# Designs tried in a protein design chat: miniprotein binders against o77086r1339to1564. Part 19

Target 1, 226 residues: o77086r1339to1564
Amino acid sequence: KSLEIAEQMTLLDAELFTKIEIPEVLLFAKDQCEEKSPNLNKFTEHFNKMSYWARSKILRLQDAKEREKHVNKFIKIMKHLRKMNNYNSYLALLSALDSGPIRRLEWQKGITEEVRSFCALIDSSSSFRAYRQALAETNPPCIPYIGLILQDLTFVHVGNQDYLSKGVINFSKRWQQYNIIDNMKRFKKCAYPFRRNERIIRFFDNFKDFMGEEEMWQISEKIKPR
Below, E stands for the ipSAE of ESMFold2; O stands for the ipSAE of OpenDDE; V2 stands for 0.75 times the mean of E and O plus 0.25 times the DockQ between their complexes.

## First folded at step 9 (miniprotein)

Design d3 (at its last look DockQ between E and O 0.95; V2 from the best seeds 0.00; counts 0 for: SAP 77.76 > 70)
Fold by OpenDDE base, look of step 9:
Formats: structure tokens, C-alpha cells, sequence
Structure d3 (fold): chain B 226 residues (1-226), chain A 93 residues (1-93)
């Protein structure tokens, strides 16, 4: 069941990711305007919805044992997602498990250790080195974490002028852009050999069933007072 | 080599310019003329840098392919400029 869920998540991600055009990421990096990049925006929203949905699924359970069971299920799903090179859904679920409202709850040592180990992939102190390395070694099909692509492109845009001096093109800027875009292009064709399962897709219900951040904190604090 | 690197970047810039122009056309077809114009202006920026690289490659290296790349860059700029003018006129109607 966890494998099937991961496959369906990956199919949904692939459908959205493949619709993102290269102009959208470049435009967004330049001016952060969502209107010019509708497919990119849809993909980003999907990521956020999935994370909030996962948080909500855990927090809505009143029994600690049931919460633990669900967390373990998400961990299993994440392991499958990682194996199929779906970093988007992997990180969406990780963001849920590592979120303040969830993380502060009492978990078995094994759960805490597994979540910590997953966080090592996206360690910000190392500028996502582990993730970048993993991505570099990945062959298609793959769904990358779009947030880092956008961050990198934005950083290149903000940190570099088009010209170093009059008549001297900043090739370093363009080389950095090339590397980012070329890497993204490698994964644009997401040909996953999975079949659509309508039952599981309906179960997700576009991940619309989530609570707001404030409500999540309220529930978390009710479960485990500060 | 430096020349090979420059050529790689040049081709990349031209590709991006083309993609931006195409994307702008799609936006215009959907009725978002303002975004289309802005995207075209961005495309021109990319194409102008490409043009400059190509011109330098011709002057300094005598690259026979540079002439064709110059032509392509100029055509993209011209196409984008023309389309901007058309879209501006349409916006005023």
C-alpha cells in the first residue's frame, strides 16, 4: 500500500512538473511574479498542499498510537519516493514530519532518528550538498525539488550583473544559469512506468483537506502542552 | 577551450530567447498582453547578449558559424520587437 501511494504521488507530481516551462523558472527568478508562471505556481502549491495535508492527517488523530502508525506509514512512503527519485514529494512529506507542530510531539526514538537521517539530505548548513550530489547521480525519471532550482536561479540573478564592465559579458552568470537549466531539462520528461490508480487518487482528493498552520499549532499544543 | 565555452553559452542564450518568445506568444494568445510584452522584453535581453558574443566570436576568432548565429540573434530581436509593437497596438484597442 505504501508503494502504491508513492507511485500515485509520483504520477501526480510528474504531470505537474512536466508542464513547467523553462521560461517560467527564469521569469520567477527575475521578478517573483506568480502570474507569469502558472504551471510553476501550481506545482509549488501542490507541494505545499501535500505537506499540509500530511500534517493534518497526523494531527487529526486523537490516539498517540494511531499517530505513530501514520508517521511510520509516511516514512515508508518516503523511502519508496526516494527510491523512485521523487524528491518533490519526498521533501514535502519530510517538511511535514519535521514541522514544528509534528516534531515537538513525543515519538519513538526510531522515528526521530529516521526523520533526522532524512533531514541530512537537505541540510541547509551545507547548502543542500547531499541533495545536490544525489541529484547529480540520478538518472531519469526524476522529479527534483523545485524550490532549490528557484533559489539557485534567484541567487544567480541577484548576485550577478549581466556585464562585468562595459562590453564585457559576465560569462560566469550565464554558465551558472546554463548548469541549472540544463540539469532541470534532464528531468523534464518524467516517464514513470506506473499506472493510475483512481482509488488512491480519490483518496488524495487533490490534498485539499488540510488545516491552517495556526490550527496545527493549537492541536499540537493540546496534545503536548508547552 | 574559451571559444568552445563561448559558443556553448551563445547557443544556450539563443535557445532561451526562442523559448521566451514562444512563451510570450502563448501568453498573448491567452489574452495576457502585458505579461507577453514583458516576456518579450526579457527575450530581447537574452538575444542581445547572444548577439554580442557572436559578433565578438566573428571578429576575434573568425568562426564561420558566427555569421549564422549573428543572423539568428538579430532575427530573434527583430521578431520580438515586432511582436511587442503589435501587442501594444492591440492593447490600445
Amino acid sequence: as target 1 above (226 residues)
Amino acid sequence: SEAEFAKLILKFLLEIAKLLIRYAREKAEKGDLESAIEILEFAIEWAKIALEIAEKALEELGDPEAKELIREAEELIKEAEKLIEELKREKEK
Scores: ipSAE 0.847, ipTM 0.937, lowest interface PAE 0.5, mean pLDDT 93
Fold by ESMFold2, look of step 9:
Structure d3 (fold): chain B 226 residues (1-226), chain A 93 residues (1-93)
Amino acid sequence: as target 1 above (226 residues)
Amino acid sequence: SEAEFAKLILKFLLEIAKLLIRYAREKAEKGDLESAIEILEFAIEWAKIALEIAEKALEELGDPEAKELIREAEELIKEAEKLIEELKREKEK
């Protein structure tokens, strides 16, 4: 069942990812204006909704054993997402499990160890080295982590002038943009061979049933007081 | 080679300029003239750098393909400038 859930999450991600136009990521990198990049905004919103939805599913459970059961289910889903190269949903769920309100709850050692292991992939201390290496070894189909694409394009824009000096074009800036965009184009063209399952998609309900940050903290503190 | 690398970057810049112009037209058709103008200005930035690369390639290397790419860049700049002018008049109304 966890495989089917991962497949359906990936189908939804792919539908939104495919609609993102190249101008949108470049415009966002320039001025961070969501209005000019509506398809990109929908995709990033989907990431956040999925993450908050997962957190809410765990925190709403009254029983600690039921919370552990759900966390283990999400871990299984994440393993499938990683296998099918859906890094975006993988990181949305990892963000949920590693979020403050969730992480601070006392989990079985096995769960803590697995989450810690998954976090190594996104270790930002070395400019996401582990993730970049994994992605470089990845063949389509793949849904990359959109957050890093946007971060990289933004840093290229902020950190580089168009010219190094009068009449000297900054080819390094354009080469970096080219590589990011070319890789994104490769992944946009590939389709996943999964069949849509309306029962599972209806269960997701567009991931709209989630709590806000403050409410999640309040519940987390009720479960484990400071 | 350096020439092949420069040509790759040149073609990339032109393709992005084309995409930006098409995207700006979509925004204009939906009534967002301000965004369309800003996107067209961005497209011109990309096309002008491409034009500069192509002109240098023709002058310094004698690359015959550069002549076609110069024409392409110039056409994109003219198209974008004309559309900006049209959209600014439309906004004044």
Scores: ipSAE 0.805, ipTM 0.925, lowest interface PAE 0.6, mean pLDDT 89
ESMFold2 (binder alone), look of step 9: mean pLDDT 82; pTM 0.769

Design d4 (at its last look DockQ between E and O 0.95; V2 from the best seeds 0.00; counts 0 for: oily stretch 3-21 1.61, SAP 72.047 > 70)
Fold by OpenDDE base, look of step 9:
Parts: sequence; structure tokens; C-alpha cells
Structure d4 (fold): chain B 226 residues (1-226), chain A 100 residues (1-100)
Amino acid sequence: as target 1 above (226 residues)
Amino acid sequence: SELEFAKLILKFLLEIAKLLIRYAREKAEKGDLESAIEILEFAIEWAKIALEIAEKALEEAEETGDEEKIEEAKELIREAEELIKEAEKLIEELKREKEK
């Protein structure tokens, strides 16, 4: 079941990711205007919904043992996602497990260690170095973490002028943009050999069944008072 | 080589300009004329940088007397100019449509 869930998550991610056009990421990096980049926004929303959905699935369980069972299931799903190079859903689920409302709960040592090990991939203190290296070594099919692509493009845009001086083009800026876009292009054709499972897709229900952040904190504090 | 690098970047810039123009057309077809105009303006920015690189490449080719490089540079200049012209024309058309 964990493998099948990971496969269906990956299919949904691939369908959304392939619709993102290169102009959308460049436009977003320039002006952060969501209206100009509808496919990009839909993909980002999907990421957030999946994370909130996963948090909600855990927090709605009254029994600590059942919560632990679900966390372990998500960890298994994440391992499959990582193997199939779906960094998007992997990081969405990781963000759920490492979220404040979830992380503050008492977990078995093994769970805490697994989550910590997954967080090492996206250690912000190292500017996602481990992730970048893993991505560089990854062959298609792959679904990258779009947030970093957008961040990188934004930093290139903000940090570099188009011209170094009058009549002197900033080639470094354009080279950086090229490298980011070329890497994105490499993964744009996400041909995963998985078959659609309508039962599992219906189970996800577009990940719309989630609680707000405030409600998640309230439940978390009820489970484990401060 | 530095020239090969410049050529790679030049072709990339032209590709992006083309993609932006196409994307703007799609936006316009959907009725979002304001976004289409802004996207076209952005396309022109990319194409203008491409044009400058191509012009510099032409100057360098002319100094060396390399006929093949001269012709290639001229072709890239023409492509950049055509993209700029196409985008500008479309902006004007969309502005007129918006005033309608």
C-alpha cells in the first residue's frame, strides 16, 4: 500500500509539474505575480495541500499508537518517493512530519531519527547542498522541488543587474539562469511508468480535507500540553 | 571557447524570448490582455540582450574576417530583431483591443 500510494502521488505531481511552462517560473521570479503563473501556482498549492493533509491525518487520530502507525506509514511512503525521485511529495510529507504541531509530540526514537535524517537532505544552513547534489546525480523521471528553483531564479534576478556597465552584458546572470532552466527542462518530461489507481486517487480527494494551522496547533497542544 | 559560450547564451535568450511571446499570446487569447502586454515587454527585454550579444559577435567576426561567423551573427541579429518587432506589434494590437 505504501508503494502504491507513492506511485499515485507521483502521477499527480507529474501531471501538474509537466504543465508548468518556463515563462511561468521566470515571470514569478521577476514579480511574484501569481496571476501570470497559474500552473505554477496550482503546483505550489498542491504541495501545500498535501502537507496540510498529512498533518491533519495524523492529528485527527485520538490514539497515540494510531498516530505513530500513520507516521510510520508516511515514512515508508517517503522512502518510496525518494527512490522514484519525487522530491516534491517527499518534501511535502517531510514538511508535515517536521512541522511544529507534529514534531513537538512525543515519538519513538526511531521515528525522530528517521525524520532528522530526511531533514538533512534539505538543511537550509547548507543552502540545500545535499539536495542539489542528489538532484544533479538524478536521472529522469524526476519531480524536483519547485520551491528551490523559484528561490534560485529569484536570487539571480535580484542579485544581478542585466548590465555590468554601459554596453557590457552581465553574462554571469544569464549563465546562472541558463543552468537553472536547463536543469528544470531535463525533468519536464516526467514519464513515470505507473498506472492510475482511481481508488487511491479518490482517497486523496485532491488533498482538500485538511485543517488550518491554528486548529492543528490547538489539537497538538491538547494532545501534549505545554 | 568564449565565443561558443556567448553563442549558447544567445540562443538561450532567443529561446526564452520566443517562449514568452507564445505564452503572452495564450494569455491574450484567454482575455488577460494586461498580463499579455507585460509578458511581451519582458520578452523584448530578453530579445534586446540577445540582439546586443549578436551585434557584438558580428563586430568581432568582421574584425577577424570570418565569413561564416559573420553570416551566423547576421542571422541571429535578424532573428532577435524579428522577435522584438513581433512583440512590439502585438503589444500595440493588444493595447488597441484593451481600449476597446
Scores: ipSAE 0.839, ipTM 0.930, lowest interface PAE 0.5, mean pLDDT 93
Fold by ESMFold2, look of step 9:
Structure d4 (fold): chain B 226 residues (1-226), chain A 100 residues (1-100)
Amino acid sequence: as target 1 above (226 residues)
Amino acid sequence: SELEFAKLILKFLLEIAKLLIRYAREKAEKGDLESAIEILEFAIEWAKIALEIAEKALEEAEETGDEEKIEEAKELIREAEELIKEAEKLIEELKREKEK
């Protein structure tokens, strides 16, 4: 069941990821204008909605044992997402489990240890070194973490001039852009072999059933006062 | 090797310029003329750098007298110039349409 859920999450991600056009990421890196990059915006919105949806599913459960069962279910889904190279949904769910309102709740040691191990993959302290190594070893199909693609393109654009001096083109800038874009194109080309399951897709309901940040904190503080 | 690296970058720049022009046309067809113009201006930036690389490649090919490299560089110059002209003409058309 958890495998099938991961497969359907991946199909939804892939549909949105495939629609992102290369100009959209380059334009966003240039000026951060969402209006010029609508398919990219839909994809990043999907990421955020999935994360908040997952947080809400956990926090709405009043019983601590039921919350633990749901967290373990999400962990199982994340393990499947990792195996099928869906880093984007993996990180959306990890963001939910590591969010303030949820992380501050006291969890069994096994859960805490697994979440900590998952966080090692996305550790940002060494420029996402672990993630970049994993991605470099990854064969398509794959849905990469879009946030890092955008971060890298933005850094290259703002951190490099087009010319090193008069008449001397900054080839390093263009080489860096080439590598990021080429890798993105490589992953956009490959489709996942999964069959669409409309019952599961309807269950997700586009991940729109979620609480706002204020309500999530209020519930979290009710569960564990301080 | 350095020449082959420059050709890789030139091809990439032309590819991106083409993609940006196509994307701008999509925006224009949907009625977003302002975005289309801005995207075309961005495409011209990419194509101009490609043109400069191709012009340097021609200069180097002329120094060696390699006729095949000279012809290749001339074709790349023409390709870059055509993209720039295409984008500039479309910008003019869209500005007139926007003023109506």
Scores: ipSAE 0.816, ipTM 0.926, lowest interface PAE 0.5, mean pLDDT 90
ESMFold2 (binder alone), look of step 9: mean pLDDT 84; pTM 0.805

Design d5 (at its last look DockQ between E and O 0.94; V2 from the best seeds 0.85)
Fold by OpenDDE base, look of step 9:
Structure d5 (fold): chain B 226 residues (1-226), chain A 100 residues (1-100)
Amino acid sequence: as target 1 above (226 residues)
Amino acid sequence: SEEEYAKLILKFLLEIAELLIKYAREKAEKGDLESAIEILEFAIEWAKIALEIAEKAKEEAEETGDEEKIEEAKELIREAEELIKEAEKLIEELKREKEK
């Protein structure tokens, strides 16, 4: 069931997210060195794998009707993920559905409208305003989108000097860092009351069964020529 | 108040410095001495900013004659200095280990 899949995705995300240490995000924001932040990297890789896995699951289907069924299933999963405040897997699946190879295919109007509505949450033109508001209103348990946390910390780091002048500390920089980290801390203890389902976990198989981006484009163009 | 804000930030900075030192130790235990040293240097940066805030808070408290605030500031100064000293000592130890 779509709910059970969402629950298991959320458990996997929670296990990885809780392992991220605060030093890792700060170090990454400073120097973007992956070696210093292994748990953070694992979480980011998990996000990407899930997105590519979802794309692959759709594109490997030869029948258009079967593709639509799978997209609709992912939409149902996403709705459950959103309800359980798992923004990570929600956005991973959204990235799959809004990807070039998938989006260019002919879909029912209802599918296109649903995907568009989901994209409004992460509209980059508004600096993720809708997402930020939703996150601010969210109570734990929650799995945030780590990419924005990293982006925000990086912008604070690059955009602000530690000192305004000699002997004058830039408090604004530190306050911004505090707010970002405090918000992350709020979600770090994400205890979801879901039970592990080994059948579904095995079905995911760590989301390793995905094709490369070039192969996805080739298949997409074969399905719908330019 | 500005004072409460400064205190909040100060405690945050000290917490981050402590977390960085702990994380560096874990890296060193795993054999990644280079990363550990860099992380400790970063910890020192955080602790030094904390130290400066605490010192300023002490000076302001001394100007007002608030003995309780002076003592609190002194405690935070000591904590910041101890973190710096701990990180510096560990850097030296790790550098010596790297040379073996």
Scores: ipSAE 0.844, ipTM 0.931, lowest interface PAE 0.5, mean pLDDT 93
Fold by ESMFold2, look of step 9:
Structure d5 (fold): chain B 226 residues (1-226), chain A 100 residues (1-100)
Amino acid sequence: as target 1 above (226 residues)
Amino acid sequence: SEEEYAKLILKFLLEIAELLIKYAREKAEKGDLESAIEILEFAIEWAKIALEIAEKAKEEAEETGDEEKIEEAKELIREAEELIKEAEKLIEELKREKEK
């Protein structure tokens, strides 16, 4: 049940997202020190674990038809995640399906077309224009893509002086910071109405069962030799 | 509307300074005194900018004779000064504790 899986992924994301304190994102933007921002680090680590977990679930299957079934199930989960405004898990799974070891495998044309269309959301060549438009239209509850929040705060901090000249405060810098933080607070306030399903949560096992990048490439090359 | 914009930014700066001080106290309670001191220095940076904005707002209100705006600016100045004083006191305390 892809809907229920998406709901449980969203509950786990929301629990970690809620724990991130505002100082953590501002401090990370200033000096990129993970030690000062432990809850933020746990959340970004969760993103990576989910992505690697999904890749591993696909690559460990010996049969090509079974791999195709699993990719189609992840696509169904992603569609549910998008509808419930969980952009963070959506992008984690998209990153998995678009990763080198997975993308290079032989997939049906329908799968390839769907993944390509999903990638348009995260197209960075226009400063994530599609994603920003989608997010602007999104009402809570929502779990935004944390990577872009951190990127934006870092660009604002590095790219703007505190003063434009002697005695002239750079209000634009502070307004940009305000808008990013206010939007994050708005999404932290609203809870998802889902109930925990401990059977599904236990199945995820904190997404810790995954292979490293080198091992995944070795398996991918074994499936489809060069 | 320029006054509303500046007031919103001023309150945001004070809010962040307060959150940073609270976060620094949490770090100090867990034994990370070095991080706590660095975070407090960051909080002071935010509070000092808020103080400058509030002082300019007071000067502008005095030029127009608006008693309500003058009193509002004075309260914001006091709030910024209190946060700076609190952070400076805590930095001094933590530096002494770190010496042990």
Scores: ipSAE 0.805, ipTM 0.923, lowest interface PAE 0.6, mean pLDDT 90
ESMFold2 (binder alone), look of step 9: mean pLDDT 85; pTM 0.816

Design d6 (at its last look DockQ between E and O 0.96; V2 from the best seeds 0.81)
Fold by OpenDDE base, look of step 9:
Structure d6 (fold): chain B 226 residues (1-226), chain A 100 residues (1-100)
Amino acid sequence: as target 1 above (226 residues)
Amino acid sequence: SEEEFAKLILKFLLEIAEYLIKYAREKAEKGDLESAIEILEFAIEWAKIALEIAEKAKEEAEETGDEEKIEEAKELIREAEELIKEAEKLIEELKREKEK
């Protein structure tokens, strides 16, 4: 069941990711305008919805044992997602488990250690070095974390002028853009050999069933007072 | 080589300009003329940089007397100019449509 869930998450992610056009990421890096990049926006919204959905699924459970069971289920799903090179859903679920409302709850040592080990992949203090290395070693099919692509393109755009001086093109800027875009192109063809499971897809219901962040904090504090 | 690198970047820039023009057309077809115009302006920026690289490559080839490289550079110049012209023309068309 955890494998099947991971497969269906990956199919949904692939469907959205493949619709992102190269112009959308470049335009977004330039002006942060979501309206110009609708497929990119849909993909980003999907990521956020999945994270909030996962948080909500855990926090709605009144029994601590049931919460723990669900967290363990998500950890199993994440392990499958990682194996199938779906970094998008992997990180969406990780962001749920590492979120303040969830992380502050009392968990078994094994859960805390597993989540910590997953966080090492996206250690921001190391500029996502472990993730970048893992991605470089990954063969298609793969769904990358789009947030880092956008961040990298934005940094290249903001940090570099088009010209070094009058008549001197900044080739370094263009080379950096090339490398980011080329790497994205490598994964644009997400041909996962999974079959669609309508029951599981309906269960997700586009991950629309989530509570707001304030409600999550209220529930979390009710479970474990400060 | 520096030359091979420049050529790689040049081709990349032209490819991006083409993608942007195509994407702008799709936006225009959906009725988003403002976004289409802005995307086309962005395409022109990419194509102009490509043009400058191609022109420099031509000049360097002329200094060496390499006829094959001169002709290749001329072809890339023409491609860049055509993309700029296409984008400019489409901007004008979309501006006229927006004013109606």
Scores: ipSAE 0.715, ipTM 0.883, lowest interface PAE 0.7, mean pLDDT 92
Fold by ESMFold2, look of step 9:
Structure d6 (fold): chain B 226 residues (1-226), chain A 100 residues (1-100)
Amino acid sequence: as target 1 above (226 residues)
Amino acid sequence: SEEEFAKLILKFLLEIAEYLIKYAREKAEKGDLESAIEILEFAIEWAKIALEIAEKAKEEAEETGDEEKIEEAKELIREAEELIKEAEKLIEELKREKEK
């Protein structure tokens, strides 16, 4: 059941998200050194593994109708993830459905329209305005998209001097950092009320069963030649 | 108010400096002395800015004669100085350990 799958994906995300220490995101924003930020690295690797796992589940199916059935299952899961405020898994699955190897297969118009409508949330125009508005309306529990948190912190660090002039502290820089960190802490505090289901967790197998980008392209081109 | 805003930022800077020092100790305990030293230097940057804010707050409070605010600023100055001293001491210890 798609709701239960979304709940278990969210529990796994929350487990990793909770382990990220505040120093890790600030240090990453400063120098992008993975060794100083191991829990953050595990969380971002999880995002990528989930996305590639979903792509692989679709592409390995030989029958076009079965591929469409699985895409519709992922869409149902994404709708549940959105409702429970798990933006991170939502975007991981969206990136899978919108990836080159899958997008080019020319799905039924209904599927294409749904995916396009989901992409509106992450539209980068006006600095991700749609996503930021959705997040601002969100009450905990929530797992935000970590990529934007890291982008914002990096931009603030690189784009702002510590001083506006000699002896004049750049309070705007620190205020921006404060707001990003405070919001992250707010979401880290609230746990999801879901029970762990070991059968579903074993089915995920830590999302490790996925194909590389080259193999996925080869299969995609076999299905629909250039 | 502007004063309340500056106090919020000051406390945030101290909180982060403290957390960075704790994180650096954890890195050092796991043998990553180079990262620990870099993290401690970062913590000092944050604490020094907090110290400057607290010193300015004390100067302004002294100009108005507000003794409650003067005492509050002194406490924050001591907090920042203690964090800086702690980080500097640990950096010296780790540099000696690294040279062995």
Scores: ipSAE 0.805, ipTM 0.930, lowest interface PAE 0.6, mean pLDDT 90
ESMFold2 (binder alone), look of step 9: mean pLDDT 85; pTM 0.817

## First folded at step 10 (miniprotein)

Design e1 (at its last look DockQ between E and O 0.94; V2 from the best seeds 0.87)
Fold by ESMFold2, look of step 10:
Structure e1 (fold): chain B 226 residues (1-226), chain A 100 residues (1-100)
Amino acid sequence: as target 1 above (226 residues)
Amino acid sequence: SEEEFARLILRFLLEIAELLIKYARERAEKGDLESAIEILEFAIEWARIALEIAEKAKEEAEETGDEEKIEEARELIREAEELIKEAEKLIEELRREKEK
């Protein structure tokens, strides 16, 4: 069931999110070195794997009506993920539904409208204002979108000197870092109350069974020639 | 208050410096000596800024003659200096290890 699937996706996200150490995000913001930040790297790879896995599940179906059923099931899962404050999996699945190979298949208007509606949350206009407002209203447990945390820390690091002038410490830089890190800590310490379902976890198989981008485009073009 | 804000930032800087040192030790134990040295240098940057904040807090407390605040600032200075010393010692140890 879609609710239980969302719960299990959230458990997997939470396991990886909890392992990210604070030094890792600060080091990544400084020099973007994946080697120094292995747990962070595993979490961001998980995001991409889930997205590609979902795309593959849709594209492998030969029957157009069956593809529609699967897209509608993913939409149901996304609605549950949103309600349980799992923004990371929500955006991974949204990325799948809005990807080139999938979007070009021209879905029925109802599906297209829902996906467009979901995209409003991640609209980058006004510095992701819609997402930031939603997150500000969110209480733990929550799995935030890690990409924006990393972007914010990177902008703070790159865009701010440690000193404003000789001997004058840039407190604004440190306050911005503090707020980002404190919020991340707040979400890291709260666990979701879900129980592990090994049948569903085995079904996911760590989201490793996905097609490469080239193969996805070949299938997409076969379904709807240029 | 301004004093509470500065203390919060000072504590944050010390916390991060300590976490970075701990993380660097973990990296070194896995054999990644060059990364560990770089992380320790980053930790020192954070601890030095904390030290400067604590030194300024001491100067301000001395201007008002508040003995409790002067001693509080001294303890924060010692804490920052201990972290810097710890990181510097470890950098030297790792550099010798790297030379082998």
Scores: ipSAE 0.828, ipTM 0.936, lowest interface PAE 0.5, mean pLDDT 90
Fold by OpenDDE base, look of step 10:
Structure e1 (fold): chain B 226 residues (1-226), chain A 100 residues (1-100)
Amino acid sequence: as target 1 above (226 residues)
Amino acid sequence: SEEEFARLILRFLLEIAELLIKYARERAEKGDLESAIEILEFAIEWARIALEIAEKAKEEAEETGDEEKIEEARELIREAEELIKEAEKLIEELRREKEK
């Protein structure tokens, strides 16, 4: 069941990711205008919805044992997602498990260790070095974490002028852009050999069934008072 | 080599300009004329950088007398100029359409 869920998550991610056009990421990096990048926005929205959905699924459970069972299920799903190179859904679920409202709850040592081990992939202190290395070693099919692509492109845009001086083009800027875009292109053709399971897809219901951040905090504090 | 690197970047810039023009057309077809114009302006920025690289490559090739490199640079200049011209023409068309 966890494998099947991971496969269906990956199919949905692939469908959205393949619709993102190269102009959209460049335009977004330039001016952060959502109107110019509708497919990119749909993909990022999907990521956020999945994270909030996962948080909500855990927090709505009143019994601690049931919450633990659900977290363990998400961990199993994440292991499958990692195996199939779906970093998008993997990180969406990780964002849920490592979120303040969820993380502050008391979990078994094994759960805490697993989540910690997953967080090592995206350690911000190392500028996502482990993730970048894993991605570099990954062969298609793969769904990358789009947030880092956007961050990197934005950083290149903001940090570099088009010209070093009058009549001198900043080749370093263009080379950095090339490397980011070329890597994205490599994964744009995602052909996962999975069959669509309508029952599981209906179960997701576009991940629309989530609560707001404030409600999540309220429930978390009710479960475990400060 | 530095020359091979410059060529790679030049081709990339032209590719991006082409993709932006195509994307702008698609946006215009959907009725978003303002975004299409802005995207075309962005395409021109990419193509202008490409043009400058190609022009410099031509000048360097002329100094060495390498006819093959001169011709290659001329072709790339033409491609860049054509993309700029195409984008400018489309901007003008879309502006006229927006005024109706």
Scores: ipSAE 0.863, ipTM 0.939, lowest interface PAE 0.5, mean pLDDT 93
ESMFold2 (binder alone), look of step 10: mean pLDDT 85; pTM 0.825

